# VHH binders against Putative ferric-chelate reductase fr1B (fr1B), part 2

Target 1, 128 residues: Putative ferric-chelate reductase fr1B (fr1B), of Dictyostelium discoideum (Social amoeba) (q54wu1r34to161)
Amino acid sequence: SNYNLQWIIFNETITIQVSINKKAWIGLGWHCQGCQKDGPMENADYSIATFDENGQGYVWDCYQENDPTSQPQNDTVFKGAEDNIISFSGYQTDQYSIMMFTKKLSTGDTVGDHILVNGPVDFVWAHG

## First folded at step 8 (VHH)

Design u6 (from b11 with S56K Y107F; framework vhh_7b18_3)
Fold by ESMFold2-Fast, scan of step 8:
Structure u6 (fold): chain B 128 residues (1-128), chain A 120 residues (1-120)
Amino acid sequence: as target 1 above (128 residues)
Amino acid sequence: QVQLVETGGGLVQPGGSLRLSCAASGFTFSSYAMGWARQVPGKGLEWVSYIYSGGKTEYQDSVKGRFTISRDNAKSTVYLQMNSLKPEDTAVYYCAKGSVTIDFSSFDYWGQGTQVTVSS
């Protein structure tokens, strides 16, 4: 596993940093309380970070699937109808990809992370 | 025990400068990457800059050309020189230690933070 995941909780928010030791997109998923019923893979919110040729990061919101939305955004921006993601920053070089991601911690949410990277497909589940 | 103590925050008017310092203890400072992150009021935490053990630096696009990260291994201190400050730079700034990883880019310890306010 060539990835590192850290998170911290401040002022009712959670900030998650993901670092991958390669040039890749990064997918990150988490669970919601009302969504826990059937299975862990089906009941997760996902966000995918991609990078342009200059290393600038963009984040896409996906719900209950790992498919990206049609509107990627970068930095601190409104995300989705309920603005779940309150900040994003990302950077990529030929050697690594880094993202830092802040979202409001919802009442009843569990903290668990699914990490996806492209080539070879790597899928990791983590809890915090 | 890992400790990170930030100093140098304060109130400054737009266009001004501040230098933040972070005194580190409890680990072999020269072996780890160090970084700065900030928490913007009403937003969230975002990384600002990294400096690796070998001296390589990385910056968030919004601070490139204005901020400079540096380190003094003999003093176990990392610095952030902030020039051309903007109201948007108003935040609590946190010093962070890189984790024991292959790329040294993950944070595993954070300081208590120092407030920077850019207001006129």
Scores: ipSAE 0.000, ipTM 0.140, lowest interface PAE 15.4, mean pLDDT 64

Design u7 (from b11 with F104W Y107F; framework vhh_7b18_3)
Fold by ESMFold2-Fast, scan of step 8:
Structure u7 (fold): chain B 128 residues (1-128), chain A 120 residues (1-120)
Amino acid sequence: as target 1 above (128 residues)
Amino acid sequence: QVQLVETGGGLVQPGGSLRLSCAASGFTFSSYAMGWARQVPGKGLEWVSYIYSGGSTEYQDSVKGRFTISRDNAKSTVYLQMNSLKPEDTAVYYCAKGSVTIDWSSFDYWGQGTQVTVSS
């Protein structure tokens, strides 16, 4: 398949890894109360990974996309609308793109995730 | 090719003990972190423990003090000693090989799993 999604629950956190076998940006979603983006992102909270020319990954949440002139955030400074994101890393080559992040589990969180990738858009709802 | 083969599962009474073993092949075992995860019916996959290449260990809060992870690099084997087993420990247990990622270890290969059932 064109992508691989893994999530691991450990000590009240969830670590999510998304990898795809192409050079692309990656989006991952959670249930969102009052998310402002319309269409497919309605009722979902999204973290999007982008990559610079050197393959370094950066993470955006759906509210950071409000200003299209803003620069990508790195994991040492990222603290957007998702206050429970603990860490992020991402890497890209000509053959693949990978994103990994850890966040706190909260009451009502689902293990099901949404994937959005650059290219023919497949909204893949992954439910545990 | 990478292979992970788990053994040691079975049926045990509450308060009992089991030792799981995972025989690894197809990679330089001593260079990678190894771990155990479990699939609890209806709950999904959760990490149990991991051990880094240098020997440092971490445990899920619910198993601290009861489970011990260890490795034998000469035998390319990782172990999980499970003591004071509880009914909620009933799960399929998977051995996992870690991979190197930026700032995190991730697990890119899983074994076939071994069933552990704790019931009276």
Scores: ipSAE 0.000, ipTM 0.129, lowest interface PAE 15.4, mean pLDDT 63

Design u8 (from b11 with T101Y D103S; framework vhh_7b18_3)
Fold by ESMFold2-Fast, scan of step 8:
Structure u8 (fold): chain B 128 residues (1-128), chain A 120 residues (1-120)
Amino acid sequence: as target 1 above (128 residues)
Amino acid sequence: QVQLVETGGGLVQPGGSLRLSCAASGFTFSSYAMGWARQVPGKGLEWVSYIYSGGSTEYQDSVKGRFTISRDNAKSTVYLQMNSLKPEDTAVYYCAKGSVYISFSSYDYWGQGTQVTVSS
């Protein structure tokens, strides 16, 4: 209820809108198909939207592996990887935060079922 | 081309302080938001703080009042001043670069990380 997640699939792409009824950053997670056994957050790929003082949105792509000692790497992990996000828009006011993005829908990819929110709300899963 | 190099981690006692630095290269530093995230043992990756190109900042509630993020555009460096450290702050800390996808198709980059251990 505090979060609204909507999506549409069209021509091998998915467009997702996430709305939160507060001033916050937004995170949306994607599970890597067949990549983990240890827990729901391991081997997760997720995007985080943050907002500047003018309400403009920015998006960050993040990756986690299921090895508890593993760490995100810059060039080796991302070099040669294809950009997942085709388009992005985000906006924030004192009363809400909204992000919308379009990405390629890979065979075996799962619609994101994670929402991360700063402030009083912990990491929460949203189901598609 | 994009590189982020973190330094400043180490072992400190509870109540102590550390200052992390992240030297950035390969992009126009002043045009991008920068942030810090941490990998806590037994938990996942969590964001700690952001600083936008205009200088405004955001903090996770657990670090507000204790941590301060800042940037020096002339040196292409972002900092995290960590005060009143707690055992719960023990983690590998990563520097990250933000992006704007409606103008660019790009990924955020992470540094190699720096270990912070808070223990007596």
Scores: ipSAE 0.000, ipTM 0.225, lowest interface PAE 12.3, mean pLDDT 64

Design u9 (from b11 with S31Y I102L; framework vhh_7b18_3)
Fold by ESMFold2-Fast, scan of step 8:
Structure u9 (fold): chain B 128 residues (1-128), chain A 120 residues (1-120)
Amino acid sequence: as target 1 above (128 residues)
Amino acid sequence: QVQLVETGGGLVQPGGSLRLSCAASGFTFSYYAMGWARQVPGKGLEWVSYIYSGGSTEYQDSVKGRFTISRDNAKSTVYLQMNSLKPEDTAVYYCAKGSVTLDFSSYDYWGQGTQVTVSS
């Protein structure tokens, strides 16, 4: 497989670790339960990891509006990304990209035990 | 080659303190979660504490408030500060290179262990 995805829920946090067997950016997202519409890009919060020329990782939080024609907007820049993210680390070489982050889970999040235990079917993620 | 070397164990009386250290080599230390587990005589293996690459920590209920895990990425070392030690804490303590799980059976590598004995 081109990637390995692991996660764990403990108390009110989720820790996600992603490794990809290529040089790429990584995006992860999820839905809002009470405001979801058709399509995984609608009413979704997501985080994107990017890497600099030294392989250092950075995290960006983005929010997608209810309009399917709208573009995702950056909520915070990596140095100010305090929005529920407790920790982040990432590293990239020519052969692989790795990231790990921990964030708080909030009441009302669409992500529950079923989604996280059986696989993040409502997560939207990409690399490239 | 991954190597984990635990030190700092010893004999201490109830109520005493010890600080365990685990020196790691052979991998990029700062990218990985690290943990401590112990082999208790007569009870078997149990997880003690976990520290994520970003510094967040988690503890077994029986050690909360008494033990503190920390790491020094510049020294590739993880520590376990043990306070208010009880006879029940007597065990061989193992350092482990972890993943995102708290299931120590899924950890990649384990050290040889260091003995902690709490006895009067």
Scores: ipSAE 0.000, ipTM 0.113, lowest interface PAE 14.8, mean pLDDT 62

